Miniprotein binders against q9bqp7. Designs and how they scored, part 154

Target 1, 240 residues: q9bqp7
Amino acid sequence: VPQNWFPIFNPERSDKPNASDPSVPLKIPLQRNVIPSVTRVLQQTMTKQQVFLLERWKQRMILELGEDGFKEYTSNVFLQGKRFHEALESILSPQETLKERDENLLKSGYIESVQHILKDVSGVRALESAVQHETLNYIGLLDCVAEYQGKLCVIDWKTSEKPKPFIQSTFDNPLQVVAYMGAMNHDTNYSFQVQCGLIVVAYKDGSPAHPHFMDAELCSQYWTKWLLRLEEYTEKKKNQ
Key: E = the ipSAE of ESMFold2; O = the ipSAE of OpenDDE; V2 = 0.75 times the mean of E and O plus 0.25 times the DockQ between their complexes.

## First folded at step 12 (miniprotein)

Design wd8 (at its last look DockQ between E and O 0.89; V2 from the best seeds 0.77)
Fold by ESMFold2, look of step 12:
Structure wd8 (fold): chain B 240 residues (1-240), chain A 103 residues (1-103)
Amino acid sequence: as target 1 above (240 residues)
Amino acid sequence: SERIKRLEELAKEILRLVEELRKITDDPYVLYMLDMAELLAEFALDAAKRGDLEEAEQLLKWAIEYLEFAVEEVKKLGVSPEIIERLERVLEEAKRTLEELRK
C-alpha cells in the first residue's frame, strides 16, 4: 500500500475533449528539469533479479555477436524504435505540412504490423506530448492520445520481435501508461482526461500487432503499483 | 576491510562519472546506459557493505561496461575531445583498479 495515495483521475475534468474546436493534436514540448521521468523511475527501481536476467541476456548476446556486434545491435534497437515512433507521428498527423517523409520508414514491417490497429484509431488529441504531475513530481513523454474503438486512450507503441527475451521487458509497460495518464489528467496543459490505456506491440516481420486494452478499473490497479515504484524511487534518492 | 573500502570508493567514482556524463548530453541511448551504470554501481555498493565482494566486483565490471558504451556514443555525438580524453582516462583507471582488486 502506497504511503501517499493520489487519484489517477481528476473529478473536476471532462473525459470528453472539446469536439467543437478544430482538432490539431497537442504536442507539449518536453522541458529539461530536475524531476524524474517515468522511464527513469522505472529503470532505477528494477529489482536485482530483473537486472541479473537482463545481464544474462546481454552476456549471451555478447558471446554470440562480440562486444562491438552487441553495441551495434542495441544501438539499432533504439534507432528502430525512434523511427517507428516518428513514422506513427507522421501517419497520425495528416493535417500538418509533411516534412520530407522518409519513405523507408513508412514501408517498415513495424508499420505493416500496426495497420489493423490504426483502422480503429480516430480522434487523435495528442502526439509525442509532454506530461507533468506537479503534485507527485514526475514527467513523461506520451506517444499518443486518441480514441481506440470509441474509447479515448493513452496509447503506447512498442516494438518487439517474436520470440525474443525482450518480451519480458514489457513487464513495466502498464505502469508507464498509467503514469502518463495520471500526469496528463492533472497537467494544466490539458483540458480533458483519459480513463483508458492501450499498449500496442508491433513486430518487425509485419505480423499483426497485439493490442492490450486497459479499462479504467485495470488502470486504477496498475496506478497503485506505479505509486509504489515512485515512492521507492523517491526514498532511494532521499538517502543519497 | 581494505578491499571493501576500495570497492566502495570505486562504486562512488563510477557514480560521479555518471553525473558528469549527464551534464554533457541528453541523448536517450546514452542516458539509458548511464541509468544502468548507476543502478549497477548502487547494487555494488550495497554488496560491498554486506561483504559480498565477488558480487560487488561483478556488478562494478558491468557498470564499467555500460560507461564504456556511453563514452563511445558520446564521442559520436561530437563532444569536446578534451572532455572525452578525461573521461577515457578516468574509465581506464577504474578498469585497472578493478583488475588489481580481482587478483
Scores: ipSAE 0.674, ipTM 0.860, lowest interface PAE 1.1, mean pLDDT 84
Fold by OpenDDE base, look of step 12:
Structure wd8 (fold): chain B 240 residues (1-240), chain A 103 residues (1-103)
Amino acid sequence: as target 1 above (240 residues)
Amino acid sequence: SERIKRLEELAKEILRLVEELRKITDDPYVLYMLDMAELLAEFALDAAKRGDLEEAEQLLKWAIEYLEFAVEEVKKLGVSPEIIERLERVLEEAKRTLEELRK
């Protein structure tokens, strides 16, 4: 049990989506500060075993591709991910911002992969927006807050390239989502509450993306795990 | 032992490099590599303190690899050549130190 328990949901916020669809999604900039990001907390609290598994994978890839080949491979993965997020932001943004769509960004297998998911996405409330949990002292940049199949969700978009085990090994994606949910639900910059999460895994070959829906119960379970990771991080940094 | 002390010093130097790199970039990819380097260096420091010298060396090797990647990416981002040259020098010194300790 976390020593510093805090609820994921804010009882002071109404679950009722305010009927006024904001005409424009929120985009709060991430401020550089001493407050740790969600990603930093998760990375810094990986177990030694997890790290060794990742490094063994890296070493195998270096042996296969060479050092320069691996660098290029890794760089391309990150670039593809970035472009995918940019494309999604463009797609999910209001039509006025669509005029500047780089058509080249839309011509990707990843975008093709998520088309069926995008059909079920509506009521976009935030895109690439910063969240801060003032009490628990962490920040993050969430990808999207929107309705998925009529449920308001924090949506996290992931790219996967077969045979990249990285996404399958990132058991921390659900933790990231709930961390963003908890922060948003208690961030004064947001007037609404999110009760669900959605992880969408897009594929490079354009095959249908896999949606991982997280209901309120599942979110609560992962929230407890997130709090434990945050406590571990905090303790670790106090001892340094 | 002298070897333990030197491994600890190397781990601390890597941590200093991570801190310096964090000051010059907010690129998410670089930050990822820096977080990995930091974590590995911290594990190496703990291993050295326990007397697990081989583990410490391996962890430091991996940390240095992430720093190499980070410096290369920062170079692509248009950071001043003077800063890059300084970082590369420190990194090369760290690599040499590690190789000396592995003998």
Scores: ipSAE 0.784, ipTM 0.909, lowest interface PAE 0.6, mean pLDDT 92
ESMFold2 (binder alone), look of step 12: mean pLDDT 85; pTM 0.853

Design wd9 (at its last fold request DockQ between E and O 0.76; V2 from the best seeds 0.77)
Fold by ESMFold2-Fast, scan of step 14:
Structure wd9 (fold): chain B 240 residues (1-240), chain A 103 residues (1-103)
Amino acid sequence: as target 1 above (240 residues)
Amino acid sequence: SERIKRLEELAKEILRLVEELRKITDDPYVLYLLDMAELLAEFALDAAKRGDLEEAEQLLKWAIEYLEWAVEEVKKLGVSPEIIERLERVLEEAKRTLEELRK
């Protein structure tokens, strides 16, 4: 039960292109300030149970890889994720030239994994773009806003190593997507409405990525859960 | 009561260290490690206030481990040796304090 409920969708907006829409995908830079990011809110409101499960997983990995091996594994996961996002931005940007691309970024198992999803993506409106919810006071950096199978979606690209999964809270992924969606729908830098989400999990070995589509009803349900996490974060900070 | 207060003070010291480290880097990986240290220290502070000393000590140990990991990663980012040395000294003091409190 969020005390400060606010709607995810903006009744004054449409999901159809209009005259105020940019001719190229938006890329608004993230500006640092005291306003919390979506990822900070979610990380800071993990449950104690989730933290202990993560620590148990960490201990198992350390037994297999050694402490230094685990640290190398973890840093490599972040590096591969960064490269994957850079490659996707390059692929989806209509103004990228071949000269500006790194062929090595485009030749990864993760990119091979996501090919069948990419052929269903069109009408890109935003890439690696900052969003801010001016009323609820949070910020984020979303990966992509584009049509997936004809529906305008906030798209979040995730990487996974099947044999040795890096445990981030996968159940927080829907919250992240709807948080970005709600912010964008109420951010004056954007003029359109997004009502759907898509989480794409790509695999290191090139196995076909798994798309997790979220319709408007599901987004509304996760939005309520996001508002509760945001409220918990805000109250925790006031009480410290 | 005294042991509870010292655990609370250590948790607050760790939280201050997290904020200091946030000022010197925007690296997403380091920020992830700092977020984990902050969360663990906050749970430790809550556990200490509830009188759950064993849980507070375990959570503080994990928080310090993430902070040590974060400092190790920050060394790779070209931060000055003086800043690194100061951070390492403070962390070593925090570790000794925790071992003293745990026995």
Scores: ipSAE 0.583, ipTM 0.811, lowest interface PAE 1.7, mean pLDDT 85
Fold by ESMFold2, look of step 12:
Structure wd9 (fold): chain B 240 residues (1-240), chain A 103 residues (1-103)
Amino acid sequence: as target 1 above (240 residues)
Amino acid sequence: SERIKRLEELAKEILRLVEELRKITDDPYVLYLLDMAELLAEFALDAAKRGDLEEAEQLLKWAIEYLEWAVEEVKKLGVSPEIIERLERVLEEAKRTLEELRK
């Protein structure tokens, strides 16, 4: 159990959005500052065992592709993820212009993969929007807040080419979602809160994406694990 | 003891270089590489302080590899050749130091 427990939900905040127009999503700009981001906290609190596993996987990839081939592969994974998030923001915010956009990227396998999920998404409240937890001192950039099958969720979009280890631990995906949720629920830029999460794993070949829904109880369980990671990070950087 | 001190100094130099590079980019790919180098250098510093010399050397080797990779990616951003030349020289000296300590 963390030494400095803090609730994920804000009892002083309504779980119903204000009368804001659902077609005008929030986009709070991310301001780089001294407080750590969610992704930096998670990356910097990887265990040595996780790092050794990642390095072993990396060496197998280098054996197959060569060093330069592996670096190009890694660069393309980041580029495809960036393009995917850009395309989703455009799709979910129809008031944005489509001029000078890469039309081939909007037809990518990843976009095809999520089509069945997108038909169940409505009431978009935020897109690519900054969140800050003032008390716990961390910041993040969430992908989307919207209703999924009638439940308001923090939604996180992930790309996957195959079930093969790369970059980020599977256990960290739920921690990222709940960290954003907790920050949003305590951020004065937001007038409402969210109690559910959704992780959507999209596939390059267009195969149907896998949704992973997280109800409030599951979010609370992962919130405890997030607090432990944040505590580890804080202690680690305090002693440097 | 002398090898421990040299490994600690090398880890700290890598950490200083990571901080310098972090100031010149917000690119998530480069930041990922820098974060990996930082984590590995911190693990190496801890290993050196415990006297785990083989672990410290392996961790520093990986940290340097991530830093070299990060510098390659930063070159694509059009950063001044003077900055890149200095960074590459520091990294080459770090590699030479580590190779000498492994022997």
Scores: ipSAE 0.766, ipTM 0.893, lowest interface PAE 0.8, mean pLDDT 84
Fold by OpenDDE base, fold request of step 13:
Structure wd9 (fold): chain B 240 residues (1-240), chain A 103 residues (1-103)
Amino acid sequence: as target 1 above (240 residues)
Amino acid sequence: SERIKRLEELAKEILRLVEELRKITDDPYVLYLLDMAELLAEFALDAAKRGDLEEAEQLLKWAIEYLEWAVEEVKKLGVSPEIIERLERVLEEAKRTLEELRK
């Protein structure tokens, strides 16, 4: 049990979507702060075993691609991820911003991959928007808050070259989603609450993306795990 | 042992270098590299404290590799040559120190 327990859901906020869907998605900029990001917390709390596995993988890839080849590969992974998020932001933004769409951003296998998911996405409330949990002292940049199949979700878009058909195969992604949910639900910049999460794994080859829906119960379970990771991070940084 | 102490100091130097690099960039890829370097250096520090010198050395090697890549990426992002030269010098000193300790 976390020592510093905090609820994921805010009892002061109504679960009912207020009928006044803002016509424009929220986009709160991330401020440079000493406050750790969700990503930083998760990365800094990886186990030694996980790190060794990653390093062994890296070394194998370097043997295969060469060092420069691996650097290029890794850089391209980040670039492709960035472009994918930019394309999604453009797609999910109000139509007025559509005129400035770089059509080249839309011509990706990842965008093709998520098309069937995008059909079920509506009521976009936030895009690339910063969240802060003041009490738990972490920040994050969430990808999207929207309705998926009629349920308001924090949506996290992921790129993968490998199939991830199970939520367990997404590693810390469920923790990231619930961290964003918990922060948003207690961030004063947001007037609404989210009870569900969605991880969408997009594939480079354009194969259908895997949606991993997280109901309120599953979110609560992962929230406990997130709190433990956050405590681990906090303790680690106190001892340094 | 003196070797343990030197490994610990090297790990701390890497952590300082990570902190310096974090001040000059918000690039997600660079931040990833820095997070890996930091984590590896922290594990190295812990390994050194436990007397697992071989593990500490290996972890420091990996940490330095990530820092090399981070400096290279920061250079591409248009950071001042003066800052880059300083970072490269510190990194080279760290590499030399590690090689001396691995003998």
Scores: ipSAE 0.811, ipTM 0.913, lowest interface PAE 0.6, mean pLDDT 91
ESMFold2 (binder alone), look of step 12: mean pLDDT 85; pTM 0.857
OpenDDE base, look of step 12: ipSAE 0.810; ipTM 0.915
ESMFold2, fold request of step 13: ipSAE 0.751, 0.736, 0.729; ipTM 0.894, 0.890, 0.882
ESMFold2 (binder alone), fold request of step 13: mean pLDDT 85, 85, 85; pTM 0.856, 0.858, 0.855
OpenDDE base, fold request of step 13: ipSAE 0.807, 0.810; ipTM 0.912, 0.913
ESMFold2 (binder alone), alone request of step 14: mean pLDDT 86; pTM 0.863

Design xd1 (at its last look DockQ between E and O 0.94; V2 from the best seeds 0.75)
Fold by ESMFold2, look of step 12:
Structure xd1 (fold): chain B 240 residues (1-240), chain A 88 residues (1-88)
Amino acid sequence: as target 1 above (240 residues)
Amino acid sequence: SPERLEEIIRKLEEAVKLFEEGKIEEALDILWEVLEELIELIEETGDPELYEILLRVIDAMDLIDYGRPEEAIRILEEAIRRLEELIE
């Protein structure tokens, strides 16, 4: 139980956006400032299991590829992730971005992997949009807010080299989703709130992506864990 | 300590039963707890057998993600036997 509890949902906000809302998704610019990002908090508060698994993975990759090969591999993974997110923003934007985009970007295995998920996505409200939690003092950049199978979700897109059929195998992704959700629900740049989450894990070979839907109860459970990580981060920074 | 090894064994036995019942996510939650406890014991004892058991539990979790639960169960049952040998 965190020392300083704060609610993830905002009872003063509707979970149904105004019917007169613009058709263009929100894209609040990310402002660099002193307060920490969600990813920084999570990176600096990794659990012992996470550290062990990441170090083991790194050692095995270096053994297989060599140090230079590992650096090249990680650089390529970063580029693939960047291209994947750019392609998804293009696909989900209401404007004619396809004629202004490289068709090779849209033909990746990762994009093929998510096609069955995209058929269930509608009502896009935000894309690549900054969120700030004014009270808890953290920021983030969420990937997407849209309806998935009729439920408005904070959606996080991930690439993976290994199958992730169970949310238990997605490490901190659920914490990332609820941290963005809590920030958005208390950010004055947004007039509505979101109570569900979705993690979509896409695969390079085009295999069907795994969706991990998070209803409000599951989001609340992960929110408690996020608050503990944020508290741990804050305490570490006081000692520096 | 033998008390902590017995708790790890109980958790592994519970996880195997949950896998057999098709309750995969609950079993995985337990296995994450097992990883934590094994890592703490390894840090305290330096026991190389506990390290090898940790690696087998990780292998089982990977097999679950790849859709090979019967193989994962066999590995976990082996891990249980190895832990029981450490107790006596």
Scores: ipSAE 0.646, ipTM 0.873, lowest interface PAE 1.3, mean pLDDT 89
Fold by OpenDDE base, look of step 12:
Structure xd1 (fold): chain B 240 residues (1-240), chain A 88 residues (1-88)
Amino acid sequence: as target 1 above (240 residues)
Amino acid sequence: SPERLEEIIRKLEEAVKLFEEGKIEEALDILWEVLEELIELIEETGDPELYEILLRVIDAMDLIDYGRPEEAIRILEEAIRRLEELIE
């Protein structure tokens, strides 16, 4: 049980999506603060299992590609991920805010992969927007807040070269999503709250992406795990 | 300790059962616990056989992601047998 329990949901905010579709998605810039990001917290508190799997993967990849090849591969993966997020932001942005759509960004297997998910996405409220939890003292940059199949969600877009058909295969992604939810729900820059999360795993070959929907109950379960990770991080930093 | 190995075996058996019942997510949760327990035990003992078993459990998890649960189950059953041999 977390020592510093804090609710994921804000009882002071209405669960009802304000009927006014915001004409423009929120894009709050990430401020450079001494405050740890969600990603930093998760990276510094990886489980033994995660560390082991990552190191094993790295060693195998280095054996196959060599050190330089592995560096190139890693760089390419990051670039592909970035381009994918840029493409999605372009797709989900209102036409009026659309920077010149680089048509080349839209021609990816990852974009093809998520097409069936995008059909169910509407009412975009935020894109690439910063969230801050003032009480728990962490920040993050969320990918998207939108309605998925009529439910308002924090949506996190991921790329994978391997199939991730189960939420357990997504490692800390559920924790990241609920961390963003909790922060957003208590961030004064947002007038609404979210009760659901969605992880979308897109594939390079254009095969259908796997959506991992997280209802309020599942979000609450992962929120507890997130709080434990945050506490662990905080304690580690005090001891440094 | 034999007790820790027995617990790992119990969990693997439960995971296999859950897979056979089609409860893949629950089975995966248990396998993640098994990974933790095996890693801890390997850190303590340095036993190369346990390390090989760990790798096989990981392989089984990968096979589940690739939609090959029958092969995963076979690997887990073999892992159970290997663990039983360590207790004897």
Scores: ipSAE 0.720, ipTM 0.886, lowest interface PAE 0.8, mean pLDDT 92
ESMFold2 (binder alone), look of step 12: mean pLDDT 90; pTM 0.900

Design xd10 (at its last look DockQ between E and O 0.92; V2 from the best seeds 0.74)
Fold by ESMFold2, look of step 12:
Structure xd10 (fold): chain B 240 residues (1-240), chain A 88 residues (1-88)
Amino acid sequence: as target 1 above (240 residues)
Amino acid sequence: SPERLEEIIRKLEEAVKLFEEGKIEEALDILWEVFEELLELIEETGDPELYEILLRVIDAMDLIDYGRPEEAIRILEEAIRRLEELIE
């Protein structure tokens, strides 16, 4: 149990429709500051299991591909992820300024993979938008806030070459989602809040993506785990 | 040490039961706990048999993700037998 418990939801906010909500998705710019990011907190508090799996994966890939092959593979995976996120932002955005580049971005196995999920997504309220938790002092950059099957969610898009049918196989991604959710719900740049999360794992071969829906109860469970990781991070910084 | 191995065996037996009942996510939660405990024991003892058992548990978790739960259960049952032999 965290010593500095804080609620994930804000009782002074609603996720219900109102006339004051913006028509265009929010895109709050990310500002450089001393406040740690969600990804930095998680990277610096990795569990022993995650470190073991990462190290084993690296050694096996280097054995298979060689040092140069591993570097090229890693660079390509990063580029594919970046292009996937760019394509999704374009698809979900009301702007139509890069149609010719959009055509090439839309020709992707990952985009094909998420088509059945996108049919259930509506009411996009934020895209590639910064969040800050003013009390707990952390920042992040969320992928998307939209309705999924009628539930307003923080949505995180992931690429994978291996199947991820269970949320247990998505490592720290549930913590990332709830950290963004908690930050958004307590960020003065946002007038509404979100009670649900969604992780969407897309596949290179175009196979149907796996959605991992997180209702309020599940989000609260992962929020407690996030608070413990944030507490661990803070304690490590005190002792440096 | 034997008490910690017996606890790991109980967790693996529970995970196998949950997999057989189709409660996959609950079983995976237990396997992540087993993973953590095996790593701690390996770090403390340097026991190469525990390391090999850990690799089998990781293989089983991968098989679950690939939709091959019957093979995963067989591997976990073998891991249990190997742990029991370490106590004896």
Scores: ipSAE 0.692, ipTM 0.899, lowest interface PAE 1.1, mean pLDDT 88
Fold by OpenDDE base, look of step 12:
Structure xd10 (fold): chain B 240 residues (1-240), chain A 88 residues (1-88)
Amino acid sequence: as target 1 above (240 residues)
Amino acid sequence: SPERLEEIIRKLEEAVKLFEEGKIEEALDILWEVFEELLELIEETGDPELYEILLRVIDAMDLIDYGRPEEAIRILEEAIRRLEELIE
């Protein structure tokens, strides 16, 4: 049980999506500060299992590709992920804010992979927007807040070369999503709250992406795990 | 301890049963628990056989992600046999 319990949902905010489709998605810039990001917290509090799997993977990849090949591969994966997010932001942005759609960004297997999910996405409220939890003292940059199948969600887009058909295979992604939810729900820059999360795993070959929907109950369960990770991070920093 | 190995065997047997019942997510949760318990034992004992068994459990989990549950079950059953041999 977390020592410093804080609710994921804000009772002071209405659960009702304001009926007015915001004409323009929010894009709050991430401010550089001493506040840890969600990503940093998760990376520095990885479980022994995660560390083991990562090291095993790294060793295998180095054996296959060599050290230089592995570096190149890692750089390429990072670039592909970045391009994918840029493409999605372009797709989900209102037409008026559409920078010249680089048609080349839209021609990816990852974009093909998520097409069936995008059909169910509407009412985009935020894109690449910063969130801050003032009380718990962490920040993050969320990918998207939108309605998925009529439910307002924090949506996190992921790329994978391996199938991840189960939420358990997404490692800390559920924690990231609920961390963003909790922060957004208590960030004064946002007038609404979210009760659901969605992880979308896109595939390079264009095979259908796997959506992992997280209802309020599941979000609450992962929120507890997030709080524990945050406490662990805080304790580690005090001892440094 | 033999008791810890017996508990791991029990969990693996339960996971296999859950897979056979089509309860893949529940089975995966158990396999993650087994993974944790095996890691702890390996850290304590340094037993290379336990390490190999752990690798096979991971392989089984991967096979499940790839939609090959029958092969995963076979690997888990073999892991159970190997663990039983360690207790004897």
Scores: ipSAE 0.663, ipTM 0.872, lowest interface PAE 0.9, mean pLDDT 92
ESMFold2 (binder alone), look of step 12: mean pLDDT 89; pTM 0.890

Design xd11 (at its last look DockQ between E and O 0.90; V2 from the best seeds 0.67)
Fold by OpenDDE base, look of step 12:
Structure xd11 (fold): chain B 240 residues (1-240), chain A 88 residues (1-88)
Amino acid sequence: as target 1 above (240 residues)
Amino acid sequence: SPERLEEIIRKLEEAVKLFEEGKPEEALDILWEVLEELLELIEETGDPELYEILLRVIDAMDLIDYGRPEEAIRILEEAIRRLEELIE
C-alpha cells in the first residue's frame, strides 16, 4: 500500500467533457524542470525481472548484429517511433493546424496498422501535451487525449516489432498511461478529466494494431502500482 | 529451499491450467510472478538449472504473445518436470 496515497481522479472536475469540442487540441510545452518525468521514474524503478529481460534481449541482439549493428538498429527503432508519432500528430491535428503533411510520413506500416483504431478516435483534446502533477511532483508528455469509442482516454501510441496481444505484455506502459491521467486530472492547465486509458500497439508490417483499453477500475489498479513506483523513486533519490 | 521450488511448481501448474481454460492474461500474470521467484532463487543459489528453466519460461511467455499457446504449455510442463527433479 502506498504511504502517500493520492487519488487518480479529481472529484472537483466533471467527468463529462464540456460539450464544446475544443476547436484546437491543447499542446502544452514541456518545461525543463528538476521534476522527474514519468519515464525517468519508471526507468529508475524497473523490477529485477524487467532489467533481466532487457539485458538478455540486448545481449542477444548484440550477438546477432554486433555492437555497431545494434547501435544502428536502436537508432532506427527510435527514428521510426518518432516518425510514427509525428505522423499521428499530423493525422489527429485539425486541418487548420496541419503543417504540410509529409506524405512520406503517412506511408508507413505503423500508420496502416492503426487505421482501424483511428476510425474510432474522435474529439481530440490534446496532442503531445505536457502534464504536471503538482502534489506528487512528476511531469510527463502525453501522446494524445481523445475519445475512443465514445470514451475520453489518454491514448499512448507504441511501436513494436513483436506482437503484444495482452496488456501484460506491454510492461510499464499501463503505468505510464495512468501516471499521465493522474497528472492531467490534477494539472491546472486542463479543465477536464479522463477516466480511461488506451494503449495502442502498432506493428511495422501493417498488421492490425492491438488496442488495450483501460477502464476506470483497471486504471485505479495500475495507479496504485504507479504510486508505489513513485515512492520507490523518491526514496532512492533521498538516499543518493 | 524445496518449499520455494514447490511453490513455483504450483504456480506453473496454475498458469498451465489458466491457459487451458482460455485465460491467457491471468496465466501471464502468474508467469511474471514465477519469473520473480526464479530470479530470486538464482541470485541466492547460482543454480544453472534454475537459470535454464527461467529461460524456458520466458520462451513460453513469448510463444503466448505469438499465438502459440500449445507449444508454450508443453514448455511449461517440461519446466515443471525439471523442477520436480530438483526437489527429488
Scores: ipSAE 0.507, ipTM 0.808, lowest interface PAE 1.2, mean pLDDT 91
Fold by ESMFold2, look of step 12:
Formats: structure tokens, sequence, C-alpha cells
Structure xd11 (fold): chain B 240 residues (1-240), chain A 88 residues (1-88)
């Protein structure tokens, strides 16, 4: 149980668009200063199970590929993830046309994997946009805020080598989503709030991506877990 | 130590029941907790049998994600039997 609970939703905000809101998706610049990022908090507070699974995976991969092969593999995975996010930002941006987009970005199996999800995405309000929770003192960079099947969501795009049909197999991704949501809902750069989340896990071979929709109740449950991780991080840094 | 092993057994039995009822998300939640408890016991005891049981539970969780629940259940039932032998 968190010692200092804070609400994920802002009572002073509506989840409906304001007529004076910008028609172009928001892209707030990320400013890295003295407060921690969501990903830093999560990396510094990994559970014992998460550390074990990560180290086991690393050792098995090094055994199979060798040290140099493993480095090449991880570099390629990072590049593919980066290009995937670039492609999605381009596809979802209303200022770009198909002729302006890099055709090679669009030919990824990961992009094919998410096509059935993209059919249900509309009303994009933010892309690659910074969020800050000034009261709880953390920042983040969210991938997308848009409607999914008519529900306004913070959407996080992920690539995976393994099937992730259940949200329980996505590690800290739900915490990342709700941390961004809570920050956005209390960030003065945003005039609206979001009550739902979506994690989309895409696959290199083009297999249909797995969506993990998070309604407000589920978001609240993960928000409590995020607050505990943030509290753990703060205590570690206070005690050095 | 026997009390902690008995609690792990109860959790594994509940997870198996949930998988059989078609409730894999609830079962996976329990299995993540089992992993934590097994890791704590392994750190305290250094018991290589507990380490092997941990690896089997991880295998079962992987099988669930790959859509092979019958195999996962058999592995979990094996893990339960191995834990019962440690108590006896």
Amino acid sequence: as target 1 above (240 residues)
Amino acid sequence: SPERLEEIIRKLEEAVKLFEEGKPEEALDILWEVLEELLELIEETGDPELYEILLRVIDAMDLIDYGRPEEAIRILEEAIRRLEELIE
C-alpha cells in the first residue's frame, strides 16, 4: 500500500475534446532535468523475478549466438524497434502524405502486424509527446494518444519475439502506460484527460498484433502498483 | 520451510484449476507470485531441486503464452508432486 496515494484521474478535466483544442496532434518536447523518467524508475525497481528472467534470457542468448552475435542481435532489435516507432508516428500524423513517407519504413513485418489494430485507431491527439507529473515528480515520453474502438487511450507500441496474448506476460508495460496516463491527466500542457490504456504487441513475421485494452478500473489497479514502484525508487535515492 | 512449500503447492493447485476453467490470466497472476516465492526459498536454501522446479514453472508459463495449456498443466502437476516429495 502506497504511503502517499495520489489519484490517476483529474476531477477538473473532461475526457471529451474541447473545441479550442489544437487540431494537430500534440508533440510536447521532452526536457530531461532533475526528476526521473518512468523508464528509469521502472529499471531501478525491477522485481527479483524480472531480474532473474532477464539474466537467464541473456545467458541463453549468449550461449546460442556468442558474445558478438548477441551484441549484433540486440543492436538489430533496437534498430527495428526505433524504425517501427518512426513508421507509426509517420502513419498516424495528419501532416504527412503517403508520398512523403519513407516506403522502407512501411515495409516492416511489425507494421503488417498492427494493420488490424490501426483500422480501429482514430482521433489522434498526441504523438511522441512528453508528459510530466509535477506533484509526484516524474516525466515520460508517450507514444500515442488516440481513440481505439471509440475509447480515448494512451497507446504504447511494443515489439516482441515471443507471443504475448495475456497482459500478465508484458512485464512492466501496464505500469508504463498508467504512469504516462497519470502524468498527462495532471500536466498543464494538456487540456483533456485519458481514462483507458492500450498496449499493442507487434510481431516481426507480420502475425496479428495482440492488443491489451485497459479500462479505467484496470488502470486504477496498475496505478497503485506504479505508485509503489515510484515510492520504492524515491526511498532508494533518499537513502543513496 | 514446510509451511512455505505447502503454500506454494496450494497456489500451484489453484493455478491448475484456473487453467482448467479457462481463466489463464488469473492463473498467470498466481504463477508470478510462485516465481517470487521460489526465488526467495532458493536464495535461502541453495536447494537445486527448488531451482529445477522454478525452471519447470517458467516452462509452463511459456507454454501458456504459446497456446499449449494441456502441456503446461502437466508440468505444473509434476512440480506439485516434486514439492510434495520435498516435504515428505
Scores: ipSAE 0.675, ipTM 0.889, lowest interface PAE 1.3, mean pLDDT 89
ESMFold2 (binder alone), look of step 12: mean pLDDT 88; pTM 0.875

